# Ledger of designs, part 194: miniprotein binders against p81326

Target 1, 226 residues: p81326
Amino acid sequence: MLHFGGFIMEINHISKILEKEREEYIRNKVEEYLKQGFSKDDAVNKANQSWRTYIGHRIQDVIYNLLKKFLKDSGLKVTTDKALNNRNLPEELDKVKRLIAINYGEYLFLPDADVIVYKVENNDIKIIAIISVKNSFRERRFETTYWKLKLKESPVTSHIKVFLATPDKDNEISYKCPNGKPKKMRIILEYELDGIYFLKEDFEETEKAKHFGKIVEDIIEISKKL
Short names: E, the ipSAE of ESMFold2; O, the ipSAE of OpenDDE; V2, 0.75 times the mean of E and O plus 0.25 times the DockQ between their complexes.

## First folded at step 16 (miniprotein)

Design Bk8 (at its last look DockQ between E and O 0.64; V2 from the best seeds 0.78)
Fold by OpenDDE base, look of step 16:
Structure Bk8 (fold): chain B 226 residues (1-226), chain A 83 residues (1-83)
Amino acid sequence: as target 1 above (226 residues)
Amino acid sequence: SSAEKFAEQLIEFAEYLIRLAEEYLEEGRPAIAIEWLELAVRFLQMALEKARKNNLDELAERIEKLIERAKELIERAEKIKES
């Protein structure tokens, strides 16, 4: 508990480091696309799209590894939806995959689950939480909310907590009512999700909106109640 | 102990960051590699403080060696950057 402040401060540097890469990445990609014969405007647009995909993957990987390391001693395990996209899954991961599947009648589909936290007790698997990691909200603003609502519809998955982790670099959801104007996205996400965790300092803290540094403790606490 | 576990968690995460930095070095991006290495060092320093406060001498020694390794990688990255 005592050194939690320092830990929180260092977590904030993760997003800052990732953002420092942007200018160089964009410049290099623009040059690449220009060499391929695209117009300047097309090259810039493609570079920005490429960056969004690239940085999204990077931040997801960092957060996955962070959670994996800091939850390990609590007996909690961590995986990803990508790891579940295999024909030959170990029995444990096959069970995890089945326990997060959403029923669409004739079909079962997996929710978007950047990070999946689960525990194994007496050979039984309990899914604890799904964490969606978003670097920005320019696209698919309520996708995580959709999956939360779908998971809630089944008694098999209704207990699964759904969290959002984000640096929110564009301040899209950092405050509920900046300048007296309600931010629809913040209000809806906070209402529908079990928590929002920020990888930065400048945000409106609430019961559900917290610094990312608290997510480990919150997940451990939830795991004890399941 | 709780302190020892937390220190080990910090170490393991720092080791991940060091590996991440090495990937950036292999890609010819030393500036970003340095940033990740510096972050790794800060996590290791937190672990070291925790180890020392709890008289975990063997763990402290291990952490110090990791810090030294990270600093050596920073120096190498800086040389590449200037090159």
Scores: ipSAE 0.841, ipTM 0.936, lowest interface PAE 0.6, mean pLDDT 93
Fold by ESMFold2, look of step 16:
Structure Bk8 (fold): chain B 226 residues (1-226), chain A 83 residues (1-83)
Amino acid sequence: as target 1 above (226 residues)
Amino acid sequence: SSAEKFAEQLIEFAEYLIRLAEEYLEEGRPAIAIEWLELAVRFLQMALEKARKNNLDELAERIEKLIERAKELIERAEKIKES
């Protein structure tokens, strides 16, 4: 007999499934590269590079679909940076794109957003939150904080909440002071961002560091204030 | 009602998970498909609990049939995995 946990506990199972997919994917890719004549070390490196390309899109898609299903009855819509980069955007998405763009003089760039939550009221669009999805913090560690700071520079974007969603299975940011030593990444991310949402059970919970399942309620409450 | 809306949201997300699992089955990856299907069943069971507690009998019957379908897919995937 299955033991039902709360919504939060079941959502944390997503990261367990992703970990099992990683194991299977890596095994299959290493085997494939070995058959192609690569050394064991090269095959492992290539398999890990292939995995990073693959999984980024998978976890973002799962989170996108979760948010889309659980936010729609609150009048909130969800899109992705991939959708906003398509040519021939629908008018609604073109407005979303323009409302999150950052001006660098003669250049206009989108922040690294991954998933965007917005609402539409009488053809007026209000951006609520941007969620950055990170599986690892070895590269571009502070990119999300940079984009939060840039969004704060304009009255059009200064209200936008910037969240980080992560399984953080390797505990790179799960605790503020592991073994008595301050963890720079966790401290800076928590200070600068509006929230960090973990797809796992074991982390140091704070007002800004929460279980991922809380993100739905938080976004709905924020939307009521805008 | 809020309970009915939340149950329907759980159902819709579970249906997405089932479709995702079907993609893995089509790719010949039944072990991963089973993991997503088992998660879908857990969300459906949560929706069923809410439907029963709120006396939403038609919704509960829909959810029970979805759970049965997901379990049939798990059984099919297990046979593929063993072959």
Scores: ipSAE 0.820, ipTM 0.930, lowest interface PAE 0.6, mean pLDDT 88
ESMFold2 (binder alone), look of step 16: mean pLDDT 89; pTM 0.877

Design Bk9 (at its last fold request DockQ between E and O 0.80; V2 from the best seeds 0.84)
Fold by OpenDDE base, look of step 16:
Structure Bk9 (fold): chain B 226 residues (1-226), chain A 83 residues (1-83)
Amino acid sequence: as target 1 above (226 residues)
Amino acid sequence: SDLEKFAEQLIEFAEYLIRLAEEYLEEGKPKFAIEWLELAVRFLQMALELARKNNLDELAERIEKLIERAKELIERAEKIKES
């Protein structure tokens, strides 16, 4: 238990370190866009958009590697939707891809799945969880919820847990009813998803809303029941 | 033991962070490399405490070497930053 507190605290530093790049990144991008002939306002807007994309990928990569290392000894494997976007997949990953696919009649599409956790038992693959990693909710606020609902529609995918991991930098979903006013986004995400995991300290903890440090244990526990 | 496994997991994650820091150094961003290296050191220190408490001397020695390597990289990054 004592070591868990330290681990939790260090997880919070991941987001803090990444955010330190923002000022330099924005400055450099603004300069780049100004040189391209954009107005100052356009350059700033484009730089901010570029930053959102950049930081989003960076945090996803760190979380992927974290989960990969901390789930390994439990016999659990981790992959990403990006790894599945290949024409020549290993048999294992091809099976993973097929097992998370959503049916749209004539077409199968993959949900957004920043991290996919699965196990292999007796040559059978079981998908355990999909983790969506979001730095902020300025765009695509309910995208993860959409995919969760779509996964529930099929007996093939209905068992897959869908989690959201976020530092929630803008405090959009950290509390349910700040100042006595319900936060629609927090309430809906918590209701529809199997869990929300925060890479920060300042949030309202509930049965479904936990610190990110608990996600490994929760996934392992789920894996034992499948 | 579960504690030994957890220590190894911390080590592997710290090694990832060290590699990440090296990428930042290659990109000419020593300031941010240092931040990742310091985080790696803290994870390694946690692993070291676990190893020592469980009398895992070989593991402790391995961790100490990794900490030393990370610190050397920090020193190198600081020199680059000042240059």
Scores: ipSAE 0.872, ipTM 0.946, lowest interface PAE 0.5, mean pLDDT 93
Fold by ESMFold2, fold request of step 18:
Structure Bk9 (fold): chain B 226 residues (1-226), chain A 83 residues (1-83)
Amino acid sequence: as target 1 above (226 residues)
Amino acid sequence: SDLEKFAEQLIEFAEYLIRLAEEYLEEGKPKFAIEWLELAVRFLQMALELARKNNLDELAERIEKLIERAKELIERAEKIKES
């Protein structure tokens, strides 16, 4: 029998391929900003920020397309935060938006979700999971845990699984106790979230910390229970 | 049928990767396009193994043509890179 392991292994190359762009991307952006009249220091800072935005959006796009292809035959639909923020929302997406919104008194806000998985049954929409995609943990380290806790506060949203997907190239959360010392970020993220899915081979695997390729099976299994 | 569905999903994702690689070629970035094309071929090879193991001959022939097309794009990208 052909093993699912090959699928999981090949997915780990996505982030590696994207990372190969980094040096050329940054060099080209520095040159672009220098031509616009920025100092060298400013051009370098802007190029690095541009890279972080670019790589984050590219990883999200690949994950969105992967989930869309592999979940469709299980009756599951996939959308993004970008699609939900468009002005002319179809009725279906408007319902998805309302079903993940969090009430803050006078205000209603969406949690920070990059990719949203849902199903439609008998004209009803059920939100299955949201996936936060993080290339690095430089800023907003625990944002995803905050949104999980907020979603747990309401019976309307408490069932929604909250996952983190990351290449974690710099090993910021890859191990619980590197060199025998607890890594606060990994321990808290794993405790609070429903799962962490790594887009790389080398990390400490647990019941919640898995290879990204496992996310398809996990989402399908969860959807059968809802 | 379940394995046929999974093979089709692998094919569809590989086709997305090929389109991504074509975007890189249009931007004059053949080095990176080759990386995405090689990954697409690996997904297509997984789909081909599934089709052959399950005697899905028509599907296997379709996948072989897709692999051949992807390899032709790799050859095109290599020529652009070397020029």
Scores: ipSAE 0.844, ipTM 0.937, lowest interface PAE 0.6, mean pLDDT 90
ESMFold2, look of step 16: ipSAE 0.820; ipTM 0.929
ESMFold2 (binder alone), look of step 16: mean pLDDT 88; pTM 0.860
ESMFold2, look of step 17: ipSAE 0.826; ipTM 0.930
ESMFold2 (binder alone), look of step 17: mean pLDDT 88; pTM 0.860
OpenDDE base, look of step 17: ipSAE 0.872; ipTM 0.946
ESMFold2, fold request of step 18: ipSAE 0.836, 0.816; ipTM 0.934, 0.926
ESMFold2 (binder alone), fold request of step 18: mean pLDDT 88, 88, 88; pTM 0.860, 0.858, 0.858
OpenDDE base, fold request of step 18: ipSAE 0.859, 0.857, 0.858; ipTM 0.942, 0.941, 0.941

Design Tj1 (at its last look DockQ between E and O 0.80; V2 from the best seeds 0.80)
Fold by ESMFold2, look of step 16:
Structure Tj1 (fold): chain B 226 residues (1-226), chain A 80 residues (1-80)
Amino acid sequence: as target 1 above (226 residues)
Amino acid sequence: SMVKIRITIEVPDEEEAKFIAKIIKDLAEELGLEVEIEVRGNRIEIRIETDDLEKLRELVKLIEWLAIMYGAEVEVEIEE
């Protein structure tokens, strides 16, 4: 039914749709705050603040739905850390949760996985990759690398690929040596992670830093080796 | 020559159907296309009649991507 378009065109369409979603979201929130008795100026400021929180979760949902749609015919399944935090888990998801949990002595915690790709073979579950989704890098700049290092420490999780997906609107990690100086954050993220996937056109592409449209092909190829 | 298209979207979350319909209307208005949109529960039906095939293809592509972004199923049918 759907025509497969180039991922370059796909990014442009997603961006246009998200901008329209922002406009409608803000319009709805302003009306809501006005009915609560806020002034117009306060309602607008609160609506914009609300959007900044919402967009991070929205981008994660978009990535989840896109991967779920395009990976299903390859026998790959997709879930989220939100779904895994539900206490009443189906057996399959309970196994996924336990397979990515990190041991801290007396405690077990999930990494910040955001989106998890796995496969099921003869009732066995194999975790293929986790994708961390970051809208900006003003806070928790290297959190994703921490989780990669923790997963590498155990033979049961060391095979798991850790990817970062980001629009990087402020160009915080888009280039390795902007202005002739090494950008520490980009260099370290690219070195430690298995891949960085940009939801935009303008960035320095390398073996590990790619257009987001490449992620489906990469995940499928990795899954064939496991 | 005029082309008539009917697009049907089945949305998993009924509350999102009205929001999605508004997004589609905004996209169509930006492209200068006249559309008729009907929302019934979790189902959105869009009817488009135009002779501007380039803009029609762009709108259909946007609607298809929007459906993917919401985990929705979409069907496109050319009429006449």
Scores: ipSAE 0.772, ipTM 0.923, lowest interface PAE 0.7, mean pLDDT 87
Fold by OpenDDE base, look of step 16:
Structure Tj1 (fold): chain B 226 residues (1-226), chain A 80 residues (1-80)
Amino acid sequence: as target 1 above (226 residues)
Amino acid sequence: SMVKIRITIEVPDEEEAKFIAKIIKDLAEELGLEVEIEVRGNRIEIRIETDDLEKLRELVKLIEWLAIMYGAEVEVEIEE
């Protein structure tokens, strides 16, 4: 059992690995674009643009794999919205999909749910948490907040915890009042969501804003109360 | 004394195996460790021989985290 304390210390390893991954990804993409007939400068620029898109999906996959690994021993299960988009779902995943659906009268829609944590007890599914993963807050800043508020409106989904996980590389939400000026986005996200988890060390910690290493413990604790 | 280890990684996506192997090589080189890496389908085999136990421990730790990040399974064996 990798002690949770050991996990917190290892964000540096994750960051190091992601940097090596970036270097290798850029190298491969530059080579690809050169073969397509682009100049060296154009190839490098295109590779960097491609990386910006790729890293968002990559961080989501990393978080999924981390949660899947560290929640396994607790008997909790993890899935993704992508896995739920299939027409032919196993019965278990079909139940998960229905239990996170939001009612819009004539229609049911799914919230953005990058990672979904649930448990199976006596053949019944209980949704524990939805984790939204954001690499950048340039676009759709309050989208996760919207889904949290919508989930609260139904007795079927009101118990579901909604968490945000982010590396916040640009320090968009790491501090509430940097230089004495309130960061509207941090304040609103922290108020509306059940928690924010940072994949970094340099941030303002609060009751709801925590290091990502604490998310496993928090999810397990929530699961015991359901 | 020289320690010889074999690390085996099974990756979920075969297409990622070569990419992961390159990352491991780069990590090992940065630590100044010589490694032999073979990729067969979705299986990566890494052999390391060194007398620097601290560097070896660091590399093993990095590989374990890398495996977790990719949803891969990892086994470490000490070769006699």
Scores: ipSAE 0.826, ipTM 0.939, lowest interface PAE 0.4, mean pLDDT 92
ESMFold2 (binder alone), look of step 16: mean pLDDT 86; pTM 0.849

Design Tj2 (at its last look DockQ between E and O 0.78; V2 from the best seeds 0.77)
Fold by ESMFold2, look of step 16:
Structure Tj2 (fold): chain B 226 residues (1-226), chain A 80 residues (1-80)
Amino acid sequence: as target 1 above (226 residues)
Amino acid sequence: SMVKIRITLEVPDEEKAKFIAKIIKDLAEELGLEVEIEVRGNRIEIRIETDDLEKLRELVQLIEWLAIMYGAEVEVEIEE
């Protein structure tokens, strides 16, 4: 049982809703592909592939909406790297963008982050945390640790917490020593990051590896120390 | 005893309102609850009349989580 303010989150509620979304999404996509002239077998295969891409973006949106809702009463604001890449940024978001950009000599780049948490005090902006959302660890497995290390290099960004949020359906990082052997991905991610938050029940819980429901409390507590 | 409730969702992305309404209908059907759903622009209005309070509570919880997952505002009103 997980707690979000006055709401109790069970991962089963989110999973149930996502399964109904999948059923309707696939039904609509199959119908679309059949009208394009694909066979039933091809339409189903293409619809399933489309869903695998869609669900990744969908989970990012779910996490964004959850954090936006449950952090607002604590005076914390939430944005995304996609929003920061727009041409006509409000002044507040332009400041967020400048505060998180990393210097590579003649070039400035944003970290690859899905969700950014910040606060505004006396017209000053403080970046609290970056949350990276990963559905799988097949490629770019340590990207999030790279960004944490880059942020640690400067005293003006070293305070920024870097979290990973994941359903980890394939158990790629759920346990530190499955079958008695150290799992490199889990051990390195946990060592380097400020926290890993699982959107499932079955994983090895540690001081840094927690149920996703804990993330709101953790962010609020961190924000009080800045 | 029969309970009558009205649930109103305000969906920030109007394009998703009909999709969300279909999900709510599917969830209600799986629970055996009769619902009337009306979509007007970005607003979804759901009316439920039932004496099965356990299933009603489960559906309301699912709708509240669905609203959070889409960034929608939700109001629940009991009509007696």
Scores: ipSAE 0.724, ipTM 0.918, lowest interface PAE 0.7, mean pLDDT 87
Fold by OpenDDE base, look of step 16:
Structure Tj2 (fold): chain B 226 residues (1-226), chain A 80 residues (1-80)
Amino acid sequence: as target 1 above (226 residues)
Amino acid sequence: SMVKIRITLEVPDEEKAKFIAKIIKDLAEELGLEVEIEVRGNRIEIRIETDDLEKLRELVQLIEWLAIMYGAEVEVEIEE
């Protein structure tokens, strides 16, 4: 059983695996585009563009699977917004969906919730945390913050922790004041959210900005207080 | 002494099984390990025979992480 303590040490393995996955993905896509009649150069360029889109979804899937695995023994359950988009939901997931809904008067809408952690006690559902996964901050920089603020407005959802998980490959939010200049996005995200978890080693650690390896412990601790 | 192990992965998505198998092969090749890989539906079977226990341990760890990353179940057996 891979002890969670070993998880922090093994981000290197995840990175290595993702690199191999990239190489294989690119190879397959290049072959596909060549068969479609594109030149070698065009095929390579298109494959690289395809990878940029794919890797965002892949990281979300990786985080989901990690949390699902490491929270299993604690009795906590994990789902995704994608799973909640079905018309015919099991009773448990239908309750989860209703408990994260945001009121807009005549309408209820769901927040962006890449991963949802919840517990079942005496047939009652308690939502513990929502994890938003971001690979890049080029677009929709404060979208997660918006949803956190909206969730705070209702006594039904105000207790839900909202976390951001990111590899932050471009160092957009890894440091608060690189070269003495404040990074507005890091400061605001850290202030408004309950935590930021980095899938990397090189970042400025704070009370709210932590290594991704700590997210399991933090979620378990929160679950005990609910 | 030569150690022989069998690793079995059961992947939730059958369509990804071949892709995952190729990744495992590439990881093994980087370590200089020879592996036999068979894919049957959503089941991947890897057989490794080596006297390099350090490399073997590294590969097993990589495969375990890979399994977690894909939501796959993994079993490791030592073959006599």
Scores: ipSAE 0.823, ipTM 0.938, lowest interface PAE 0.4, mean pLDDT 92
ESMFold2 (binder alone), look of step 16: mean pLDDT 87; pTM 0.856

Design Tj3 (at its last look DockQ between E and O 0.81; V2 from the best seeds 0.80)
Fold by OpenDDE base, look of step 17:
Order: structure tokens, then sequence, then C-alpha cells
Structure Tj3 (fold): chain B 226 residues (1-226), chain A 80 residues (1-80)
């Protein structure tokens, strides 16, 4: 349980809120699609599909806002890949962007970095962590591990911690060996990444697989060593 | 004794203010609390009157989390 300013991060409250958001979102989208002339069944199906896309972005925003709030007092800063996807960046963000770039010879590309945590000391920027947010693992299951491995290849980026945050609603990676059968994806993600943080209670906890509430403490601790 | 509180939320995205207000209303309804909600631009004002302090605390907690989730600022005032 992270106690930040008296706030215990209770995933139960977040889950409850997201459930209410879903209900309201679906209702609004169904109404919208009905007005467009779709049948009730089609409207519901389209609304559910729209929600699947929406919730992915929503969870990223939630995690960003949580980290921004809870890391503020430690002097750590938070940004997103979206904020970096601009031609005209402030000097600070331009430096952040350059410090996470991966070299491909003639080209530099950014890793998937839904949330980036960094500090500014004596006008120098140090990247602390990249958090990849995944709502589901249906597509690009090992993309985060790829970026972690690529970041390790350069002395400029090798220190950057890469974390995965997920609600894992379908229990795709919540357990290593459910029913005695190894889950390849959980094992590989846990092995390659610096940590997995679950926005849920029902998961197999390990040294690297933790409740999302621990991410703030872990980031602060890492920041002190840099 | 009846406790009256006023909660003010400033939402960074004005377009989401009405949506957030509806969520709060639904959360309050589930707790059995009656709330008055007004939305003015990016500002949400919530008034609650109840003698159930436990339910009130729960609702306030939910609203605070909701605010954090949206990057919003929350102020809670006790009205005499």
Amino acid sequence: as target 1 above (226 residues)
Amino acid sequence: SMVKIRITIEVPDEEKAKFIAKIIKDLAKELGLEVEIEVRGNRIEIRIETDDLELLRELVKLIEWLAIMYGAEVEVEIEE
C-alpha cells in the first residue's frame, strides 16, 4: 500500500470508477449510433468495440495522471510519447526525446514510451523509467521487451528502466504457471523487463511482478541511484 | 447531525466535465446519497447533505480518485 499524502492507492476504487465510465461511455455511444441509423444490436456491438479502443488510451491517461500526481513531491517529472511527437518542443522535452532515442544507423527511432519519468538536475536530464501500458496482449505481445533490449544496447539508454503496467483483465500474464502450465508470455515479460505492475489484486506476486501501487516507490528509489 | 459539504472540481479538459459529473452522480446513487451537481465550464460543483458520515467519506474518496485519474484539482469544504 503506497501512502502518498494519506492516499492509499486502492485499485478497487479505480476499477469501480472505470466500470462507471464504461457504463456511461457505452450508453452515450449506443445513443450516438442509434441516431446514425444503426439497429440496437449493431449500436451495442459498435459501442463495445469503441470502448475497447477508448479504454486502452484511458488507462494510459490514468497511469500518467497517477504518476504525475504521486511523483510531483519527489521532484520527478513525467511526460508521454504523445507529448514528444511534436516538431516544436521545449528544450527540456527535446532533450528527453533525444535521450530515449534508439539508433538504427541512419535513423533514430523512439521506443514505445507511453509514460516517461525523468529528473532534471543541474540542467542535466536523466531518464529514469519508461512505462509501457497494455490493456490487452492480443497484439504486439513482446513489443515492450523488444524496446527494453534495444535500450540496453547503448550506454546512453542502458540505465533506463522499462516497466509494464496492465490491468490484465483476461489473466493473460497474471500467473506464471496456472494449472501447472507455464505461461510463456508472463515468464518472458518478467524476465526481460525491469518490472510488471498490475492494476489488480489477483495475480502472482514476485520480485518483479508487483501491485501498481508499488511503482511510485520503486521509481523514487531508482531515481536516487542515478 | 446532518453534514453539508461542497466539493469543487476543476477539470483540465472542459469537454470531459459533463461526463465526469455523470459518473459522480452514478457513484453517489449507488451509495444511496443524494447530490446536487452543477457544471460550469470546466468546474464541477457538488453539494451533499447526509447524516451518514461513512457513506460521505466513501463518496469523497471516490471523487478524489476520480479527480486524480483526470488530472483534476479537488477542493472539499464543509458548509455549516
Scores: ipSAE 0.831, ipTM 0.939, lowest interface PAE 0.4, mean pLDDT 92
Fold by ESMFold2, look of step 17:
Structure Tj3 (fold): chain B 226 residues (1-226), chain A 80 residues (1-80)
Amino acid sequence: as target 1 above (226 residues)
Amino acid sequence: SMVKIRITIEVPDEEKAKFIAKIIKDLAKELGLEVEIEVRGNRIEIRIETDDLELLRELVKLIEWLAIMYGAEVEVEIEE
């Protein structure tokens, strides 16, 4: 049997599995494109492009499934922005959606909230954390910090922890001062967010920048204070 | 000392079952373990017989993580 905290996330296992998924995905896509009449070189290039799009959504799904699995026994529930955009929302999810919405005068919009963790107590819903999943930081580099700042503006949402989860394969935010030069993105993200969780081994660990395997423990601790 | 185990995976997304089975076969091949895999609808059944307990434990751990990553249920049974 698995105990709470005894099923420690091992980044290497997830990375190994994703690499095998990439190999099989690309093999299948190459075969598909060859049947469509593309050259082998073109089929390979197209398959690699398709994977880049797929892996972004896949990492979000992996994080959702991991959190759902490991937070269930602590009375914590998990949902996604995709689930909240469904037309026919159950009452519980409609409440979650309204509790994270940001007020822009007569308009209400959801923050970038790839994965949402909440709990239900006595028919009341409390939002614990929002996890933004980013595969790269070439565009919309500070989107997550913008949403954290907007959530801080209201006493209704100011308690919500905003986390960033990333493989950061290109080392865009892995180190604070690479080669002695301050890395603006890493420093600002770490300062403004409640935590950054890396889906890899090679990064500068701090109080806020941690291995992704720590996220379950952190969320549970936060939920006990609410 | 040969160990024989059976692993059953129930995949919520049935169209992914064959893809997942291929991933498991690739993982086993990389480790040098021979496996028998059968896919029936949303269910994947894996049978392994080996004397290499360390590689077996590694493969089982990989399969358990793979299942979690797909929101799938896993059952592991040791056979005589």
Scores: ipSAE 0.760, ipTM 0.919, lowest interface PAE 0.7, mean pLDDT 88
ESMFold2, look of step 16: ipSAE 0.756; ipTM 0.920
ESMFold2 (binder alone), look of step 16: mean pLDDT 86; pTM 0.838
OpenDDE base, look of step 16: ipSAE 0.830; ipTM 0.939
ESMFold2 (binder alone), look of step 17: mean pLDDT 85; pTM 0.829

